VHH binders against f4i9g2. Designs and how they scored, part 11

Target 1, 368 residues: f4i9g2
Amino acid sequence: RSEKSEERRFDQKMSAHGAGIKTSSSAVPFASPKSRFLSKQEKFYPRCTPRLTGPQSRDTPPKRDTGIANEKDWGIDLLNENVNEAGTNEDGSSWFRESGHDLGDNGYRCRWSRMGGRSHDGSSEWTETWWEKSDWTGYKELGVEKSGKNSEGDSWWETWQEVLHQDEWSNLARIERSAQKQAKSGTENAGWYEKWWEKYDAKGWTEKGAHKYGRLNEQSWWEKWGEHYDGRGSVLKWTDKWAETELGTKWGDKWEEKFFSGIGSRQGETWHVSPNSDRWSRTWGEEHFGNGKVHKYGKSTTGESWDIVVDEETYYEAEPHYGWADVVGDSTQLLSIQPRERPPGVYPNLEFGPSPPPEPDLPPDQPQ
Key: E = the ipSAE of ESMFold2; O = the ipSAE of OpenDDE; V2 = 0.75 times the mean of E and O plus 0.25 times the DockQ between their complexes.

## First folded at step 4 (VHH)

Design g2 (framework vhh_3k1k_2; at its last look DockQ between E and O 0.48; V2 from the best seeds 0.00; counts 0 for: pae E 3.7 > 2, grease 24.3 > 24.2)
Fold by OpenDDE, look of step 4:
Structure g2 (fold): chain B 368 residues (1-368), chain A 122 residues (1-122)
Amino acid sequence: as target 1 above (368 residues)
Amino acid sequence: QVQLVESGGALVQPGGSLRLSCAASGFTFSSYAMRWYRQAPGKEREWVAGISSSGGKTSYEDSVKGRFTISRDDARNTVYLQMNSLKPEDTAVYYCAAPYRPWGTKYSYDYWGQGTQVTVSS
């Protein structure tokens, strides 16, 4: 009587669908007051109402939108004039707006605007800050910071930054984008954190990455991934995910991909650890030879094992989907920042860094 | 300060029953899963049972399945381990554990009580 070991296909569809809690941040479009140029200059002092929009759900960690938003999405509103205004609304809430210019050495200029509000009882508050920075060297920076707290004690913080500079080593133009998002529950051991970065240079070198962390009481997860393009055809991609369930089960999934000119490798591991510390893991690898053959191998702690060569075409992205041309195109506001004039007497340190030590003279090829 | 105080350990005969209690303080008890561990003489500490923060999910080590029941009373900040059909092999110091994970880290630690001795002997 053949006991059909029902291989309970643990449908590993734990698609780490990072529960995109679509916090439909209904970005209530701050209806840009359509400047109805109606005639009477009623100095419409934009009443800054405290944004009560904190994480609504106590049951889930506050989440923010993922990724690095475009310039247009941040609604950067730098005031052209120095403003320092504050007021109290009819409901007792307060608001402020301020702007300024900071000047420094080396033609440094920082234009900034900040606004915020507070509820009548002080239980809720929000602040938004925008800035533009530049110097005479061509450095440009555009950034936003947003933070707040709601009456429930939830807090959030978000920053976005774009930087244009010359790489110190290559003297190539480089654009770097970054974003950080954090939200914490005021009442629960819950929170979410994301860090994103993108780096581009004019030669096609590209680095992208993200770190994500979430917690909901006893549940936690993290996700890390990175992509590297050297601009010459070398590609590195990797992902690492980990989670812990309510009962203390842990699982993880990681993989890495490396390719150059059709040759490369993939490898990965999936694992889980039970509360009693029993560990299961599966490791796998692929070697791509560039000739239409792939060596595939793997094993698990449960006795699975394979080692085969198959005829399979190799597919990988040799170039970033979003590269230098794209980031330049999307960085119009950054690029429009006007640097100050070079201060008198300040000259670019032409100090050519020490010439890389002469490559050791390859011993002369002995004449065959 | 996080405190866990186990109680209810005793000498019982094989086949007997015992209920362990762990009183928790110094943290939001209802927000955390709780766990029981045991350590027999000369052996490593081993996981016995776990209960989710909501109490809706429970898990047990294979050797205790069907015999032990973990439960919680959030109003009393107490987790329980009902042990039935006790065996000599169940003789151990039983520990209550509360998980702790520092913010932003993937590492977890447990707060432990002093333990309570359970002895199953004829």
Scores: ipSAE 0.048, ipTM 0.535, lowest interface PAE 2.6, mean pLDDT 79
Fold by ESMFold2, look of step 4:
Structure g2 (fold): chain B 368 residues (1-368), chain A 122 residues (1-122)
Amino acid sequence: as target 1 above (368 residues)
Amino acid sequence: QVQLVESGGALVQPGGSLRLSCAASGFTFSSYAMRWYRQAPGKEREWVAGISSSGGKTSYEDSVKGRFTISRDDARNTVYLQMNSLKPEDTAVYYCAAPYRPWGTKYSYDYWGQGTQVTVSS
């Protein structure tokens, strides 16, 4: 009884304080990310130089819960010349630098740079690739992919991209940003993953979301959330997060809200399951009438319930606090990408760049 | 191939004691929690006890608290269930299990052993 009560209190505390968010922000053995670049000056010296002139090795995983970085955080700067260089520094570490251009149909051009390094004993290594893409449809893309491992056995992978689409028929511009980050410890049973996305158009449509999961210290967590603004006053927000201990205790919290013109609803559930299958849950809801009255209701599996009408002003964000004007102001490098020159009489194919791949929610394969 | 092999099941008289063992292979044993379940004839399998991967936390079904003790020996890749003060209602096939959560999914499930029979009768 006291064990079950203490276990429930522990799990409820995590749920009440946003367990998925706190679990994804929990202190982990992974090192924090360090500055990605120590110097802004770029040097490409001749091969076999006696100084340490190759790309610096990187030995730290990315940091969790940072959202999507802006262009300035990466400092992407591609060279116009093609290079293919490699060398060894005096301390025995190795490095390489490559760059190039890829051309394709409809004016497609990808300028890219790839670099990396490896310690003398091979215990650490890293790679980083940058690119700029464009075509004649008004598509532009700026991106990064990086990965590495260190002497502690940690490994990581990270991508970031920013994409411009322009609809030639409506002259409607869209900007999309996305990032994926993953880190694993030197053990097979610890690590984390997160995916973020943001989508904006010039009429005020905005979509944002994240999918995160991880495992550490005998606990696993999972978190998804989304926000959607139609640009005309309609807003939808939702969150679904949960965690589980190795002993089989599970708990979670989910909610959503939908609003238009001060009228809408909120609803949610907090739940807990013990290893012996005992389930507790509490559901709640709010109906907002747009007139200063709010109907609040709820119930629990232990018999609690409420059903009241209160006087309170409805608060919700009808427009995003970071929207089209903000993302345009933060995307100057993307917008400055110069497309390939078009020969006379050639018209663009009206193909918009790909959206980020959907993340499937498939059940796992299970042994019988 | 994950493999769990229980042993130590026997016929004992009420009030007796028995220790079950579960030898594990095919995975990094020290990284996984371990659990014991039991299934009486005609009944569903039920949870009995669990132990964390570190061995620092244990949990028990109410009907066995104070009588059963779960433990692990990571050097031998083995989990144990010490059963004292046995009663006829403890008669069942006892299974060990290792919880598994595939990376990137919201589902979890256990790997199971073949079971060992424990019979408590006069």
Scores: ipSAE 0.291, ipTM 0.745, lowest interface PAE 3.7, mean pLDDT 78
ESMFold2 (binder alone), look of step 4: mean pLDDT 81; pTM 0.817

Design g3 (framework vhh_3k1k_2; at its last look DockQ between E and O 0.50; V2 from the best seeds 0.00; counts 0 for: pae E 4.5 > 2, grease 24.4 > 24.2)
Fold by ESMFold2, look of step 4:
Structure g3 (fold): chain B 368 residues (1-368), chain A 122 residues (1-122)
Amino acid sequence: as target 1 above (368 residues)
Amino acid sequence: QVQLVESGGALVQPGGSLRLSCAASGFTFSDYAMRWYRQAPGKEREWVAGISSSGGSTSYEDSVKGRFTISRDDARNTVYLQMNSLKPEDTAVYYCAAPYRPWGTKYSYDYWGQGTQVTVSS
């Protein structure tokens, strides 16, 4: 235990320590380093393929910290025919490709394609599934799931999807995108997991966030953040990130802000914990009243404190830099999905709205 | 079935030396950091030293720095605590621990041994 944890008020005539995070707009500052196994070179593809070639290899693990890809980055191209093919390449590797349709209530249709491959000795393998869903409520979904393993024992899994909902009564459209990504090393205690989401509606409502964690170089880390815009000037943003070493040192940073029409608050904490449980902490806050004055305050376990009012203009990001118009422009394949033709006299079930599929959820502690 | 078994505790004179061992089983030892703690009568258990899974990093509580050395032997699945220049204040039950954190969770749990008694007195 430290005798330095006593709080003392000292005369302060400055706002430097009480200032909020003025520049925090796009990136968190202390994300853990990527694992070396996650930066492998892309595979070289031959210029000449066999006469009866299967799908191109999809044996590349996902990269971390890339956010949610656009639909075009996947190149989804679902087959109109029922396919069930398999083959063997000259190097002894095998492949398969299959496709089909699933039908359900209220005009539900899922078109899907599944493909995969294995090396001759089975030491590497990959699988990828694509799908396209729709029903008569205006629901549409486009999605991908990938997984694989290489000869070094590394393994990975990734999902991605876009979903359109349309409210039957108001015609309000909503687009949601999400991704989950995971990779684990087969040879060292390293890996990472990320979950991302983005949600948009036609009135300007926007929600974004991520949950991440990883382990590398005898350190582990966690990162969470969120942004919420109500489309009418209300903004909430927050982060919570922390890391620890195997030796028991922990550190972290968290903050939040809430604003509407120049009125709101910011607050946060930076902290550090030693292996013997000694904790250092520094907290801060700002209250903005919309009159050109800002109340700034804070304290630390080393005895720092401040509590002042300053003349300061209030600045914050009131609108998302990527919103409804942007996501509509990036979702042309999703929006072009053609539902099943509706027989005369068939109408949507009023008791059930759109029925999105369960989101894929890979447990973080998956073995290779 | 994780087991940690400490040994080497004894009665020693002030200024003496002692080496503690902690034999581990039931897990892949080279994947885990190892830590030593101690608990004196009437006091809370306190962290003493730690060593990373690779053995490349070590850390010590201030009062033992320079006197105690943590080390590991992955071939024997054993972590050691070499204690030199012992003082009566070092009298305690010494525990080894292996921190366990399931993949992707905030929750952690240390595996603990049953402890070994070290007594430093004239």
Scores: ipSAE 0.303, ipTM 0.758, lowest interface PAE 4.5, mean pLDDT 79
Fold by OpenDDE, look of step 4:
Structure g3 (fold): chain B 368 residues (1-368), chain A 122 residues (1-122)
Amino acid sequence: as target 1 above (368 residues)
Amino acid sequence: QVQLVESGGALVQPGGSLRLSCAASGFTFSDYAMRWYRQAPGKEREWVAGISSSGGSTSYEDSVKGRFTISRDDARNTVYLQMNSLKPEDTAVYYCAAPYRPWGTKYSYDYWGQGTQVTVSS
């Protein structure tokens, strides 16, 4: 009697009934004055919906979408002139817009624009800020911050940043992207937080990562993942996910992948803990030898065990799907930032690090 | 301050029934799942039952399945444990627990009451 281990596909469609913070898009049209900058404010709908991306099948590297919006999506509109304006609409709502330039030492320049509005009763408010920063060293920064609160007490905060700088060690150009998103319910113990980062250099070194956290009362989700590419063919990918239900059931899934030149390993663990603290876990591993053979092994707390060598082709992404060329291509506004002229008398400290000590003169080859 | 006050514990005969109550205060009761635990003499505290914040989902330890029923009355900020077909093995101090998880953390802890003694003895 073959006990069909019902792989209870934890297709728990946790219908992330993301409490759709129905941000009742009663976006009170803060009638911004008719300035045609109807930039299609892409209605930032705080998606508090924990996308419980179910365990992606072990067999396909998770396509990790970037949570970092591109420059075009942010609708960055820096005012060229210093503006300081405010007004009250007919409905009693208020608005403001302001812009400025901050100048600092070392050719530092920051251009910024800020705008916002408030409902007549003050129950709803929003603010958007954009900035461009640069200095004479080649540092460039582009950023956006958006925040708001609605009448229901829901609040959201989002920031996006791109930075161009030279790596301190390699003197290579580096682009770093980051984003943070947060939403909190005003009525429930619910919220969502995301942190994203991407780092690229011109040699192909790439680091990507994300931390995600969601809570709905006693339900919680946590997701962390990272990707590392050294630009030489070494790849590290990892994921760590866990969740807790209202009833106290916990589950988690974690895995790691390391590869270099077709040789590498994968390992992971899936576990769950019942409310009574009964723990189940499955651990697995793969060793890839680069010769078309893979050693697969694993075990579970329920007595499952395997240890086999199979003929299987190794598949992994040796290069990031989104790399230096791509980020440069998507960073046109960042790159277009014009630095101030180098202040007179400021010279790059060419501290030529001490010349590596001359390689000891290999003794002259004695004439055979 | 979060307060949980258990009541209803008594001495009962095997096969008897008992209803425990836990009155909660100091937090929004309706937003939290509630749990019952028990601790027998010389044993570790063990989970007995849980009910979701909505009351739509319940869970039980295997040893009490079919005998115990957890329920809640949000209007009264009270969680109940109906215990039927009681056995000597059910003798323990029963505790009500309210789970708490700080924002952004993986850690959770429970607020506990003082407990109520249930003794099942012939």
Scores: ipSAE 0.043, ipTM 0.577, lowest interface PAE 2.7, mean pLDDT 79
ESMFold2 (binder alone), look of step 4: mean pLDDT 83; pTM 0.830

Design g4 (framework vhh_3k1k_2; at its last look DockQ between E and O 0.01; V2 from the best seeds 0.00; counts 0 for: pae E 4.9 > 2, grease 24.23 > 24.2, SAP .676 > .668, placed apart)
Fold by OpenDDE, look of step 4:
Structure g4 (fold): chain B 368 residues (1-368), chain A 122 residues (1-122)
Amino acid sequence: as target 1 above (368 residues)
Amino acid sequence: QVQLVESGGALVQPGGSLRLSCAASGFTFSSYAMRWYRQAPGKEREWVAGISSSGGSTSYEDSVKGRFTISRDDARNTVYLQMNSLKPEDTAVYYCAAPTYPWGTRYSYDYWGQGTQVTVSS
């Protein structure tokens, strides 16, 4: 009796429910941070577009632009460590960072930091440099330089400096601020240049000025202005602007004001030259007598003429709206620069360094 | 994932020598500068040394100049810190870091290791 051993085939259907954890690695595309530099370039180029505002003959002085940016606005980042580093990011972009100290005579010390980067294809690059300088004479300097190029071929360069020194003649502390900015288009015959300067002393003497130039193809414009305060109530302000349009029209506006103790004068001229060389001009003047009377006079090439005395109060700024106290308050980083320790018995050789070379003569005013 | 693993920390006597290693993974090591930092008890983390991605440039904190040497082996994805003439003041947790500057920014961030303890004591 052959016992048929029933081989119970236990078909263990192990249903491997492989829960495919779809790790959706949502590669959050690192949104390439839009180069903050592109946003600044967008601000610079619109300034090169001559506002097609037709030569509005303004008999009033134009409002001046804002002054030199403050220390905080420049983003000064001096490294405390001496570093010399470079690397390449995963996206192929490269960066560098370096810092150093330069030492010289009379306790001269320059601390500097530099950083920059380049796109993976080399089409875009930027560099920033910061420095602080000091010596035993009391000289202090803080500065920044920024430059770059984008993939469109646009380039920019910007510098900012603050200097504390003792005036050679007055022995007064002086703070001087300066800035230069330029940009060039890679796609158009367009460029922009600005030069700014501010000088202050502890007695209230103040000098401010700016030169601006812009070009867009056949359009160009110039702007120059200056302000002088003697600290005693004497004020001089002036502006000179001119532009050339694509059509060949030229326009200019200039004015000057001088005041002391409520007495002074204002003068101005607005002119226009058409493409056919027809010239229009208006000249005006004001004499302020300090007694509430103003003599106003003017004429134009179109036959306008006036000569009147009016009762009008004289208004002018006898003091700079931004003066010594203000610049000192805004120069905290400059003032915080610590000179090297002076060895006992060592005095700085006050050899008045050679006068900075005369600023290159601005190209001669194209003859009007 | 970026990983930095420090090793080589030990107890040594003043005047002794120690070599720290940092093994890197999860990124293209040869493309990155590398740094060493240290943090002493109750103090802030301080930079000690740096080496460029190419290895051609090195920099040191003033207190360690002439005593410490940073180097790298790209084939091994490892950065080293040779520490000679050790002083009690060098007692700290030493950290390896890989700095990065994302394109389009002025900001950097570092990848960090867990650190290795260096103790200099008689």
Scores: ipSAE 0.407, ipTM 0.773, lowest interface PAE 0.9, mean pLDDT 81
Fold by ESMFold2, look of step 4:
Structure g4 (fold): chain B 368 residues (1-368), chain A 122 residues (1-122)
Amino acid sequence: as target 1 above (368 residues)
Amino acid sequence: QVQLVESGGALVQPGGSLRLSCAASGFTFSSYAMRWYRQAPGKEREWVAGISSSGGSTSYEDSVKGRFTISRDDARNTVYLQMNSLKPEDTAVYYCAAPTYPWGTRYSYDYWGQGTQVTVSS
């Protein structure tokens, strides 16, 4: 079973400050299985960049659970000219580098650079592509895509991007970062995938989340979580994670919280399912009234239950630790992308509204 | 195309033994866990036993534990269910199944065989 939550922007009349996050007592954590992919990282560096030729190798595979990198971590440095070069390193491996740009409607421009390397027998290879995109609407995008494989058949792929645009409803500037990461073993039934995103607007709205899954040691695991801050004191956070064995034993933990001005709720479930579909679960909840009282309740399928009111301060994270000012400061390359110059008299392709231009009159006569 | 074909079902006296086989084709057998289910007359299909893809882990429904043994032979693409000390309540159609986990989903679904009848009566 999965639980879906709606992502939404909270609108509020009042803001709360200083409240911290409070979590339930230690749930039984499950650990994401580690992957053997990490042990191969140090051996996948073919020599692609001798002192006088070729690009420096960029064949580092992604690591799990590292979130979204900052733009500076990539070292994106797009060339000003079109390039199409290739060569061979001292060890017999090959390399290439290319660059160029594409143009499109409404001032669209994509500047790009692509590079890669390949072992002498072709069993190992890597590629990395960088780009900058812009148009006349104020859209800007900075991005990376990389991939590779080694001689054991392990393969990986990663994308990363930052985007600047105007939010359709608020008409505010918005910066969005995202990453997708994947790695697969060539020798085991093992692999993992992660999708991360972070979204910010100029008034403090923030959305963050991740979707992850993987398989290792005859276990599969999934994790989703989200955080939403409306910039005015409303917070929604949730997590849903679970795992299973090949034999059908499943277990998991999910929870959510919603808060504004010290008032809100938390709730969650820890559960276990046997291969014959027998289900154990324990649910819990907290209602925070904003007056120093908290209603705590819960039950389990084994008969445990509680329903009490306690005197307790409410703690939750009311503001993101990393917000608009931080992402603007860390996105200088994105923000510095220059759109194409408009030629005189050339304007974007716009609708002029519902009134089309007047049709010219036909001549009174048709000499035919 | 994935195919699972069960065999070995028969009429057996209480206390007797049978070995069921499930021959698999159309997929890489060694990459899949295998499971046995059964369906008695008038009942829903129920899980009986499972074996991991490596063969290193097995599990059983409580009512058959100690009497039934699941095993696999990857060279022959076959999973077995050895059933000892059979009881009349073991009477059912027995099915083998291979669970799957498509990338990017939270669900799994099984490939199923056609079943083999086991009847335990005097």
Scores: ipSAE 0.223, ipTM 0.706, lowest interface PAE 4.9, mean pLDDT 78
ESMFold2 (binder alone), look of step 4: mean pLDDT 82; pTM 0.834

